# Ledger of designs, part 11: VHH binders against Type II restriction enzyme HgiCI (hgiCIR)

Target 1, 345 residues: Type II restriction enzyme HgiCI (hgiCIR), of Herpetosiphon aurantiacus (Herpetosiphon giganteus) (p25258)
Amino acid sequence: MNYQRSFEDLEFNAIKWWPQELSATVAEASVLPILISSQDLFISILKLSGTHPEQIFDVINAAQISANLFLKHLVVLADYGGEMIKRLGKEFQEIFPRMDSTLEYYMNYTFKGEQYTYIFKKLPIKGLDNSKLAIDGKAIIEIKPLSDLYRDMIMILLYGSTTEQFNLAGLEKCEIGTILGKNEIIYTYITQKYLYVSRITNGANTNSLGQIAQTYVCDILSKYLPNDYSVTRNGKILLSDLNSQDSTKTSFDILVEFADKKVGIEVSFQVTTNSTIERKAGQARDRQNRMHAHYYWIAYVIDGAGNFERSGAVRAICRYSDCTVAYSESEIAVLAAFIQEKFNA
Short names: E, the ipSAE of ESMFold2; O, the ipSAE of OpenDDE; V2, 0.75 times the mean of E and O plus 0.25 times the DockQ between their complexes.

## First folded at step 4 (VHH)

Design g07 (from f01 with T58Y; framework vhh_3k1k_2; at its last look DockQ between E and O 0.01; V2 from the best seeds 0.00; counts 0 for: pae E 22.5 > 2, placed apart)
Fold by ESMFold2-Fast, scan of step 4:
Structure g07 (fold): chain B 345 residues (1-345), chain A 121 residues (1-121)
Amino acid sequence: as target 1 above (345 residues)
Amino acid sequence: QVQLVESGGALVQPGGSLRLSCAASGFTFSDYWMRWYRQAPGKEREWVAGISSSGGSYSYEDSVKGRFTISRDDARNTVYLQMNSLKPEDTAVYYCARVTFLGSTYYTDYWGQGTQVTVSS
């Protein structure tokens, strides 16, 4: 069993996206992981949908993306939040005109320089909100098929900015329809918008994803480790400073203990790139040296597509750790085997 | 293949009446919604009236409601615009247009060449 991993070994064994059994819990904590993992599919749909205003519905069906997930991409990119959706529903009759004989509401919009009229099939409805559209965190993982309500909402979010009502209920933000089929523009537009949105929508409680990641590791370790091993989340140990005679409390995401033996474990699962892994990498050598001075060991559980974009940081962690594994059950089982080997040596 | 040919445009006095006709060929006329549009000098084209494929639904721009009536004769592949109580501001080139549907979106895919209506004393 090889406990010393190269970056290439670790990436080969990585899952890169959150495990399916955690998808509901992760989505409730943050919508960004599911959006980022489906971003390439979303972009491909936009690229293929340039021939007429409703071609996108045929492409969505062919691509087998859920309608609520597709709608969530539009809502996030347009910065069309839950309060705007509620306002759209409440003010719908004041925003959109009605046909003379059918009493159906419609919008006049522009696509590739030509004027079109869309007739709403389901809107307006009472109590329109994120929950009714299954785009809140707990419902986003539900696989909703394209319905009349989703078609109506998608048309508004694609073409709202091109309507005569563009200055009402935030419709000026609804402009993605203007870039459909423009392959050279789409990628840059979407990635730039997501960068801006991620700065705003990064939850005040980013700790919830870290706690989910840690809990999963703890559950699997507890399955593979003897019952008399102590597995503690956010564990602290007293370690000597190598540059002084003072001791300081050092925290680990997970601490495994048995008979005065200790392994400190750091966990990082990031689907988007950020500086967190670089901080862990910068501390790795010092933390390993301090642990070794007490005859303890340090391990890392590192995964997520975003973390593997930071190859220098991951390589440093692999170099300055006693065991580094990816996030699957089989990888965490390797970590458990490492711990048992060290505690029984 | 698809052709729309307007006729009936003329010079008429204010308060007068005029009937425009649009003869369609090259497609199954009864399957399509039809519209009338107009364009006055120096102005953008605006829609005037529309009629469904069945003839059971119709719509009008506010300024012509009560004065204009759209109708169709599927046996003759013709759509009509009956214009009553004509005003100088009704002076424009009138265009017949075929409306097609893609899902719940309708748009004009074919236009006639237009017929000139002048309302002047």
Scores: ipSAE 0.310, ipTM 0.647, lowest interface PAE 2.5, mean pLDDT 86
Fold by OpenDDE, look of step 5:
Structure g07 (fold): chain B 345 residues (1-345), chain A 121 residues (1-121)
Amino acid sequence: as target 1 above (345 residues)
Amino acid sequence: QVQLVESGGALVQPGGSLRLSCAASGFTFSDYWMRWYRQAPGKEREWVAGISSSGGSYSYEDSVKGRFTISRDDARNTVYLQMNSLKPEDTAVYYCARVTFLGSTYYTDYWGQGTQVTVSS
């Protein structure tokens, strides 16, 4: 078997998309990539929505962004989490006043120094939460029209901080309406908050996707490898620095061990372009050299449309890998064969 | 041609109620913010109430809050002003206006002819 593959060879066997069996799991973890991919559009919508307090709805419609996705952006930007949404739902009648004449709930808010009243069209509803709003990981990919419920929620997220009830249900966080149309500050505002959110979400979600990918590969490897082989996630190997007398522990996404033999495996499945594959590529040569110096081997599981868009990085990895395979079960089986061959030699 | 026609103005006693209507034609009514203005004798025209294109948001001048209600019926291309608890100070010609937005500023581009509201004992 040819274990060293060119970019073209690898791409030929690539699945480029998440396996169907992981789709649900990935969907839950994939909120962040979706937000990132739609961030520019979101920013544009905010920039164009500064003329009047409800202009954002027109712009949303024109942009043809899914209402739930747009709301998710607002929720993330406002750091208005699922718990707050639930609380808002439960306490809605205590938070917002009701019109005596029509029994409709309403919100007094300020936009550009002028006071407005918004009449809620759908709220309050029972069971308001992320699921109901389809802003959960699985539901975020669903296309939702701009319904009355979404309009109500959007208005709260935009102007809640300007209401008399700002100190209730975390409405003080709902200030996005204050930056609408302010092109000079929107990007900075979003970036700063996104960094904050990213710290919250990126660390966990990117890691989550990575973990999902690793787990899948581990499971398949365990299926094809002998039971006496150790397969571990996030394993570390003490490797000597070729340029220094110092030994450092080097981490691998997956570590397979049997007796004194080791194979370090790096797993990268990207549906969107990011810097991870570039980093791995940049480190590939050194890692292979260090592994070889210890008579260990290094392998890569690389797939996903985003990774293959980074052809230079993938080529580099292919060049400095003992075995490179795609993300399918059949390809991982090839990796298993490689490992067995090396360990039985 | 854009037209706005107000109706409903009358003489009423203090504490009385009146409903003004403004029939719009010649444009897509549902796309525009609408406002009511009033002009008393010897005074400048002043803003009274506004309603968003969707009808979801509205605003009032402070002196009419709690007494006046603006609403719209897009199916009938009509904006309304329900005036309750009328006061002599509310005596004025009331005008319906179409509002357009240029940048961050509200502009009235079309006015009705107005309807006279007189509140007197």
Scores: ipSAE 0.608, ipTM 0.867, lowest interface PAE 0.5, mean pLDDT 89
Fold by ESMFold2, look of step 5:
Structure g07 (fold): chain B 345 residues (1-345), chain A 121 residues (1-121)
Amino acid sequence: as target 1 above (345 residues)
Amino acid sequence: QVQLVESGGALVQPGGSLRLSCAASGFTFSDYWMRWYRQAPGKEREWVAGISSSGGSYSYEDSVKGRFTISRDDARNTVYLQMNSLKPEDTAVYYCARVTFLGSTYYTDYWGQGTQVTVSS
């Protein structure tokens, strides 16, 4: 069997997005993957919501997007984090005016050059935070209906920058309402904001997501391989450096061993682009040559929508790999078959 | 503010060598791909070479492959273009450029002023 995939064959077998069974685990490490995978739906809602300032609620309901997920998109895009949400809750009565006759709080805002008044349905409440909004950790995958609290928060995040109180509680950041229905700029605005957020969080979250990816591969390999094979994360092998006479301890994301036989495995699952895949590509030829000099093999598990944006890097990895597979159970089973074939030869 | 400043352009004889430098400031240099472009008289600006943010991936336009080498030094915030075996057709203004992303599209968003390379006997 020829396990050296072309780029096109690898991409055809790719899942591009994290497996559904990992959704909660991935969300606990980072909300960015679920935001990116729902980005097109979010963009569509914004495009269809440009005729009336509260039209967006009908569009949210029609799209059947979870209210907390929609709110999280706004929170991330506005950079309106948990500390600002807490501050908004604590200072709410000092920020927004109240009607004397009803004691209801309200927000005067602007939509397409016209002034409107929104009367808050639920706010103020005690202890407003991310937890009550179910927008962090694995709570983000819970399905939440469009409640009065979510309506209030969405109106603030859409239109806060257009109020007279814009200089209070970070409301100047709450500008997304100004682009509703402006189809020509929505795509660029949203993707630029998510690129910015991705760059800021990439280093902090990448190690956790990498460990999730490695663990999934290890668990599946252990299921399909004989139990006397050793499957270890972050395994190291002493290899000769082909450009010098010295030996170097070389690390692999996963190391599979039986007797004197070894396969080093590199794993990359990236829904956004980063520099990691380019580094792996630049090293691929040398690492394969060093493994082959010891009669060992090297394999790669490569997937994620972001990695496939780097076609040159992925193509180089495929060229200098003994086995390249995507990131599904069936694909990792192919990797297991490759390992057994080589260890039994 | 983002600045890219090229240097090292000169008049050189055919077969000679030259090293161009591009000093970057005003951004986190290690996060970005960098490219060299050139514009010969009467021609459109064309891509010459590119280097990934990690320095692990390089690419070259076919006519310079084997003669030019791109590299980066993140400690100095500098991209280099080592140009060997220079030919008269390499005569151009050479530009350094930063690459950014919009969704799945890569594009250049900042350019230097350029440095003149002239290959003549």
Scores: ipSAE 0.000, ipTM 0.098, lowest interface PAE 22.5, mean pLDDT 83
ESMFold2 (binder alone), look of step 5: mean pLDDT 86; pTM 0.864

Design g10 (from g01 with S59T; framework vhh_3k1k_2; at its last look DockQ between E and O 0.01; V2 from the best seeds 0.00; counts 0 for: pae E 23.9 > 2, placed apart)
Fold by ESMFold2, look of step 5:
Structure g10 (fold): chain B 345 residues (1-345), chain A 121 residues (1-121)
Amino acid sequence: as target 1 above (345 residues)
Amino acid sequence: QVQLVESGGALVQPGGSLRLSCAASGFTFSDYWMRWYRQAPGKEREWVAGISSSGGSITYEDSVKGRFTISRDDARNTVYLQMNSLKPEDTAVYYCARVTFLGSTYYTDYWGQGTQVTVSS
């Protein structure tokens, strides 16, 4: 079998996006710890916001919670995911009425039995999604002030279930406004919702995206390789420097060993483009030569839509590798076959 | 007593280059991911670049890809941002930040004071 693939063959076998079985873990687990760590503050804000429907904004400012983090709490509790947010943005003008004189949209809602009108300050906007709201992924860590867009979204998520249009766009789930200031029930409501979210994610043990990628490869290699092979994350071996008599300790994302035989494996899964693959490509020739000088082998697991936008780097890796595979179980099984072939030869 | 101190900000012409440094103290630098952020006047602070504790995972915001390079020197407890082909849109206060993670989540827990970068003709 020819394990030195061309760029075209590697891309043809690529999955480009996180495997389906990891998608929920990646999407939800990245924010769950910060939601849990800020839960008591969030609960306190709800307890202090029961006298007027917009009092909560003064409490948010006084508590110094980031507006995007506060909104994410509401999004999670309402199960108002990214597809619902996109739909809300696209259908906004069909859901909410508009003032004829000012062309501003408004929402009629209920708070503690009384009816109110909220005039939207920023909505509608084009392309409303989680990215514009900075509520997913690494963006949740950014500090966002309470802007007009955040005020609009918070009002919808608090009071949407009390509008006449509550059966549209998932607004029936937007009920947190009904419990503001009800101290006896807030704690139980919020903690039970977050326990449920934690069970859905199956993400009790969360890792960085890079560690998730490496763990997946290690788990599959362990399935297909003999038990007496050593599979080590961040393994190190002593390799000769080609330009001197010196030897250096060289790290690999994964190191597979049996007796004196070794395969060093580099893993890169990048959905968005970045320069990491260029560094690996720049090192590929030298690392392969140093491994071959010891009769060792080097392999790469390369995938992700972003990596394939850097075709020159990926072509260089394919040229200077003994085995290059994409990031799926069937592809990693090919890597396991390569390793066994070399160790049994 | 975590401390992050940025330096290297200056006034440069479009197309010019600058190298920012962030000296870190009060923690085990090699255990942490580091990021650069920037904030233009009247705008929100935005992420620019990030580097993992090992240096093996490097990420950039789309508008700086190919122009900016983040690196780290663990022996000197310093993270760098090499900025090439600077544009007027890069004018901002640049902040170094320490990134903490629990599981898969990354968030910033410490910020530097910032260093001013101004790109104008």
Scores: ipSAE 0.000, ipTM 0.090, lowest interface PAE 23.9, mean pLDDT 81
Fold by ESMFold2-Fast, scan of step 4:
Structure g10 (fold): chain B 345 residues (1-345), chain A 121 residues (1-121)
Amino acid sequence: as target 1 above (345 residues)
Amino acid sequence: QVQLVESGGALVQPGGSLRLSCAASGFTFSDYWMRWYRQAPGKEREWVAGISSSGGSITYEDSVKGRFTISRDDARNTVYLQMNSLKPEDTAVYYCARVTFLGSTYYTDYWGQGTQVTVSS
């Protein structure tokens, strides 16, 4: 069995996005993975929606993106958080004018220099919040179709800054409608906004997403390895320095042990770029040398679209490891086969 | 073929009243929403009032609400704007417009040539 991976081999076998069976758990921990994985689709919708203010609804339906996911992109990019949504709901009657005869609410807005009136179909509603819009926690993975409520919300998030009421309830932030159909601007604007959002939230969610990534690997390894092999998260090994009598406790994301034999495993799954993989790469050679000095082995499970943007780091890990695999069950099974071969040799 | 012809623009004193009319031809008037817009010198055109095809839905810009009244007479293919308690700030060219829609968004597809309203002295 081939346990050696080049960067190209690893990328070919990579899944790049979180496994479907983890989608609910990941969404509960962080909204970023689903936003980043749907970002290209979101951008394409904006690029195709320049002809009329409501053309975007036809494009959304054709693209088959869920309305709640599309709305979440707008909410995040406009920095229109849950408290702003609650305030919009509470103050709706004070913000928007009402027709005298039908009592429907409306907004006057501009699109490409022309004036338009949108008549709200569902708003206002009592208790408007993230939960009612299915844009928080596990609800974000639900497939919600365009409804009158979603259409109303999307119109506000796209065109709020161009309304007569733009200075009320944070509507000045709602300006994405001004760039619809402007292909040269859209990609850079959206990707730069998401880079900023990713940097701010990535640090806070690193520990929980890392634990999810490690648990998945442990579960699959336990499925494929003999019951008498121990599989522990955050395992520590006492390792001697190669050139000294001093020993240091060294931790691994996962430690697999049987009798006197050990394999230390490092896990990294990153959908956005960050420096964590660079640190693992910088340590790889030394960690491998120290493990080999004790007749132990070192392995890595490396995946995620963000990590493959760090080709130099991934190549270093592939060079200074005994086994490096991607994140799929079949790849982790290769890791299990590696471990069994080494422990039974 | 589509024509919108405004009339009734005049010079009027502050606090006075004026009624604008817009005669429509070349289409089935009763099927369309109608709007009034205005444009003062050096300013952008702004929406003033709108009325649905049935006459059941009416909208006003905040600064004119309570002073202006939009109405329609489908038998005469005419939309009206009754302007009361006129202010110098109401001085503008007033435009009649035919409104169409896509989804819940309403927008202008045809404009009249405009009628001048001057509130002074």
Scores: ipSAE 0.365, ipTM 0.692, lowest interface PAE 2.1, mean pLDDT 88
Fold by OpenDDE, look of step 5:
Parts: structure tokens; C-alpha cells; sequence
Structure g10 (fold): chain B 345 residues (1-345), chain A 121 residues (1-121)
């Protein structure tokens, strides 16, 4: 059996989408169900917020939607991802001016053709990111009041595109304020933009989805491998550095061990593109070399439409892998066969 | 009963400064957008400055930008208009107003009695 597969061979066996048996688990771990369930409310809030630039806050309060959830909707709608939020935080002082008298930061923006100045109440802050805003992972379920920080962020997401700084930190994407109260276009606008929801939501839940993926692979491996084989998640192996006399512990998504034999397995399932596969690709050669130096083996479980869109990365992984399989039970069984073959040799 | 009472109007020389105050009572002040208006002799009443309920958003008429500053103190139920670099053209009765929103438009539902500001050499 040929365990080293080309990109084309791998793609041929790829499922590219979450298995049906995991769909519910993935959905539960995803922010998507929450966004979908609250979408109508979100739309309603936008429809009712077209009279003055801060009406949105009154409507949010009246609707009793969590501030972080509302912000998440805006972020998704604006395609204003976590990286952009981080950038905004880091560069905030360079982006927005300060008042000389009070030293408060402010932004000049336009609403319905009139110019306004918004004085920031909480920003800038250190460490602005999805976590700080509670718009990532399970944090989105937490009820958050409409704090000054959320107000600041909401204002940016609504009106950033109308500021002089629109070309900085992706503020050009922050145009949602322009559609407030425009009932005829809001629904269409949101529906179209939500096609991009998968990108932002998958990024936010990457860790949880990764864990789900690992667990699935572990379970299947355990099914096909002998009971005396050790199958562990997030295992570490002490490997010597080829360029130094030092040994470092190298982590693997899954570690299979029997006696003195080890197989490190990296698992990546991505429906949308992200940087994880690129990182794994960048490390693949070194990791394989280190493993081989210790007479260990390295394998990859790679699937998802997003990963296969990164053909260069996947090809690199295929090149520097002892066994590469897709994310199906049958394919994982092939991986199990590979492991057994190596361990019994 | 909703009441708005302006104070601080005076005679000042060109280039001078003046701070107007508007004391509000009879309603939840912090929930309302507040505006200053002015009416010069023989002219229509015109909008001068506005401040949102939260105090976060501020807007000015073009002729007063950079010279006037609107602010509010919710603890004191007071809105202020700091007027610097006053010009004769700023001479008017200045009115404080509570702003509400009906439909898609601003609506001023209550006015103060006004305070006279005169800028003259």
C-alpha cells in the first residue's frame, strides 16, 4: 500500500466536509448556530436604528441582546476578523486622534450626511482581541452588558468607513452604519454578507474544532489498532535538535506508541482557509527529519475544502510525511495499517 | 413637568468667552439627546450644537466648529455650551432643547426660555 500520497491522490479520497456523524458535534461547538438563531433579532435591531447615530444602543438595550453577541454579528457582517481587531487595538493610537484638552481619543464620522464626533469611552486598551471582547468560542454564550468598550467597538464597526482613517486597520469594511434603518436593503445585505460567516466563525472556533477532529481520529485509530497500542491526544516526544545538542519536546496532535516505536500524527480539518495548514507545512520538513533521526514516523490526517485550497501547503505536507490520509474512517484505517506495519517491522 | 432653564448669557467683547448652562428637570436627563439653538434678531432659529444621551457623539453647526464645545453632566442634569472666540455674529438668544426621535427625524419637544448672548465692542 502506498502511504505517501500526492496532493491529487489525497484530494481524490478527501471528503472535504465534516462527516455527518460529527455534524452535530461541530455545530454545537460552533458559534454559527447562535448567530443563526439570533439573526432575525439582529436584523430587527438594524432596521430600528436608522434615526440617529447612537440609536443602536437604545435598541440593543430594548432587545436585550447580549452586547458581545451583537458585536459578533457586526464583526461577521463586516468581515472584520480577529486579526483586524488585534491590529486595531495595537495601532489604535496611531489611527485615531486625541483631544488636546482632555486627551480623549475620538473619531469624526458621518451619519446620514451629517458629521459627528464620537469620543471613545474605553479605547484604547491593551490586548484588544476576540477573547477580550468575548466574541470567540464559548465566550459568545456569556451574557455581556453594553459596556463602554462594546459601545466603542460598535461605533467603529458601524461608522469606521466614513472616517478619514477609513484606509487604516480595515476600517473601510466598517460600513454597516450606512444601512441602518434602510429596511429594503438590510435583509439582502446581511444575507449576502453572511456567506462569509463561515470564515470568521471557523477562525474563532478553530481550537474547538481541532479538538473534535483529533478526538474523531483517535477514536477511529483506537478501533483499528491493537489494544496494547497507546493512542493519546496532544502527545509530546523528546526529539533532538538536528542543529543543536539540545533536545526539545515536540508536540503532536496524536501520538501512537508501542514499545520503543512512535508515530506522531498531525490532524487538520478545515472547511475554510486559515493559517494553521501553512504553519504545519512550514514545520513539516523539520519535524519529519527529527522524527526520522529517532527512528520514529510522522503522519498527517488532512481534509476540508479550505485545506485543499492551500495546495502549496498540502503538497509540502505530502512531501514530508510518511503517511498522509484523508479524514474518513476508511482513510484512517489506512493510517492504522501504516502504523501496524511500522510497529511490527 | 419638563423644565429647561438656561443661564450664563451676557454681554461680551469680540474674542471673549462665555459658558452657558441649561438645567434640566422633570425627566430622565441621561436618556435624551440635548441641543443648543440660537436665534438672532430677524433670523430664524438655527441649530448650534448637539450631544447624544451618552455624551459620546457630538455635532456642531459649521460656523461654530472649533470655537464652541457642548458637554453634559448627567449627575447635575445640566448641558453646557462653552463659547470661545466669540464674534458679533454669535449675538443671539440661545436656547436649550430636549431632542427626541420620531420615525426617522429629530424632534425637539421641549425648549428653554433662552438666554441672551450679546457680542459687541
Amino acid sequence: as target 1 above (345 residues)
Amino acid sequence: QVQLVESGGALVQPGGSLRLSCAASGFTFSDYWMRWYRQAPGKEREWVAGISSSGGSITYEDSVKGRFTISRDDARNTVYLQMNSLKPEDTAVYYCARVTFLGSTYYTDYWGQGTQVTVSS
Scores: ipSAE 0.654, ipTM 0.870, lowest interface PAE 0.5, mean pLDDT 89
ESMFold2 (binder alone), look of step 5: mean pLDDT 86; pTM 0.865

Design g11 (from g01 with S59V; framework vhh_3k1k_2)
Fold by ESMFold2-Fast, scan of step 4:
Structure g11 (fold): chain B 345 residues (1-345), chain A 121 residues (1-121)
Amino acid sequence: as target 1 above (345 residues)
Amino acid sequence: QVQLVESGGALVQPGGSLRLSCAASGFTFSDYWMRWYRQAPGKEREWVAGISSSGGSIVYEDSVKGRFTISRDDARNTVYLQMNSLKPEDTAVYYCARVTFLGSTYYTDYWGQGTQVTVSS
């Protein structure tokens, strides 16, 4: 068995998005990974919704995406934060006109150059906020059906920029409806917006997500490795410097030990493009050489759509590692097999 | 076949008045919402006024409220737009339109050929 992977081998075996069983934990740490993991589904819904302004509701129901998750994608893309949602609710009667002979509010909007009128079914409501819409951190994992309230909100977020009221309450940012069915630009537009959002939120959630990623690998390794193998997060070992007589403590995301044998493991799961993988790549050759000097081995668990956009870094890691796997139970089982083979040699 | 024929467009001075008429044929007129739209040179077609099938619901674009009045005569299959206090920015081709609906969205499925309104001294 050869455990040295090419970039192409690794990408083929990659999951690219967070595992379903981690969804609740990841959602608690950050709403962004849940959005990114559902991004392909969201994009597919937009691509299929180009023939009528409300066709999207039929596509949402067919796609089995929760209405609150779909709405959260629109809120993020429009940069329509909680304070804007509160303002929309408070000022609704000043923003949108009312039918002369009914109790209903409406908006005039455009779709593919033609004018349409949407009649609101539930809005306005008192206390409109992220909590009412179940788009806060914990609530985002709740499966909400497509209700009249969600339909009203989705219509505003899709078409607000095309209304007569576009310059009120941040509606000028609500433009994703203008690209529905325009397959050539949808993917690029949406991924570009999410890269921007990830930069804004990166510093706050990076450490928590790294811990979640490492814990999952440790749990899977512990299932597949003998009980007498030690699996330690943030493990440290003394390694000689290549150009020095000095020994320095070197940390690994995960350290697996049995008797006098050691495997150091680095873990990186990045759904959005991030420079952290480049730092690991830059260190890979030196770390492998230092581990080999002590008759130890180095392995990597690399996954996430964002990491595979850094092909140079991933190729360097594959080149300067004894084993590199992607982030699924079957891939981590391959890593466990590598460790057992090396420890029993 | 559905046919909408507008009439009444003319050149008028600012502050003047015009009444546009739209004669409908080829469908049961009383079953449909009817609307007036306008399109100025170099601009997108915009909605002006709408009237429900029963005549009970009437809506106007904000810039024409208080100046324009939409009405219908189902016995004559005709929708009207009374335009008062006309301004140069009201200069446009005015279109009569039949409105249908899907879900909570109303949209136009048939258009007239348009009638030119010019407000200029």
Scores: ipSAE 0.048, ipTM 0.478, lowest interface PAE 5.0, mean pLDDT 84

Design g13 (from f01 with S59Y; framework vhh_3k1k_2)
Fold by ESMFold2-Fast, scan of step 4:
Structure g13 (fold): chain B 345 residues (1-345), chain A 121 residues (1-121)
Amino acid sequence: as target 1 above (345 residues)
Amino acid sequence: QVQLVESGGALVQPGGSLRLSCAASGFTFSDYWMRWYRQAPGKEREWVAGISSSGGSTYYEDSVKGRFTISRDDARNTVYLQMNSLKPEDTAVYYCARVTFLGSTYYTDYWGQGTQVTVSS
């Protein structure tokens, strides 16, 4: 629609979740995108798993979620980090009792006011860590079946806080099993925990995801634009102020240039809500006015489920841009068509 | 039809010993794991001890390990709890329970009426 987009147009054309071809690279940079995109499935599994303590295993298998991804949801929500997992492995024999006649360890736990005993089938093992559980880096996208090791770990993460050993190795954090079958509180509890996790994780990894988002747009633009168009990541342009003959350098995520013509492009892909899009929205009018003063144009590539929850910010960007597209190859092709039209006019 | 009847509860002095018995009927006793639980005044029921159907495997709550011994006599359909070095904190109603398996998890499906143990000077 002639490069002018409403919020509704943009949302309709949005993919909301990272492209499949970027899944490994994104997972290496941040665990949040894969967790947020699988959050509804994870919540549904918890809601359906209230009948007995091990019903969750049948539901996991039926839901076709990988066991390592399911476990990652539990460790993140419980704040049971890699150092706690290593400590659990090292101190396992000191934490959990064992059967007198066997080498089997067990935990006594509570579910819906009733007491249960779980017999560990694989734990303890030497060198227990995130890597061995395939819940770190690129390994998180691997599809691991529900093995005895994953069953043992999931039981600890669900019910650890209800054990007699709850004050050892951070087990007091392992309480998600207490809300199984409490459907009225599950959604609020999980989404509130993920909001907190997102705020803690935000800062260190957001720059890496931004670079991944920019690189993908740059690669597709280079595919659709003429070879003599310059496409530069983190490009800078000299813009003169109207109030002085002084000029200031202004940076864009992507800068496209040909002859005396320029388009500055801002890119934002956010699967969770944060303030980054609001900063871009707040700057949009000024940046457009400054670009127009030099007969240049400004465009945006905006996508991600989290960004579309910020409707006011996205509407402002649509209003104060010359072209705004979503994050698919077909949408970026529309941006390329916009650039060619402006450069050939 | 399933019945579990506890006996042997008494008032004992700290440091004393007591043996509890649980007579089972209405099922094939030798096919089932058995447990003892206790409930102290103002507290929830807690695990004490468990024994496998073969009698080969036993497990205990940490606070009673080394002091309490669970055993069974399948010919008499009876499970026992031998309690030694009793402490005031062992004061509770003790319950016998039948254990069943669901996956890798043990749980109780039948309970006895309980027998009172009081450890006091």
Scores: ipSAE 0.163, ipTM 0.592, lowest interface PAE 4.3, mean pLDDT 86

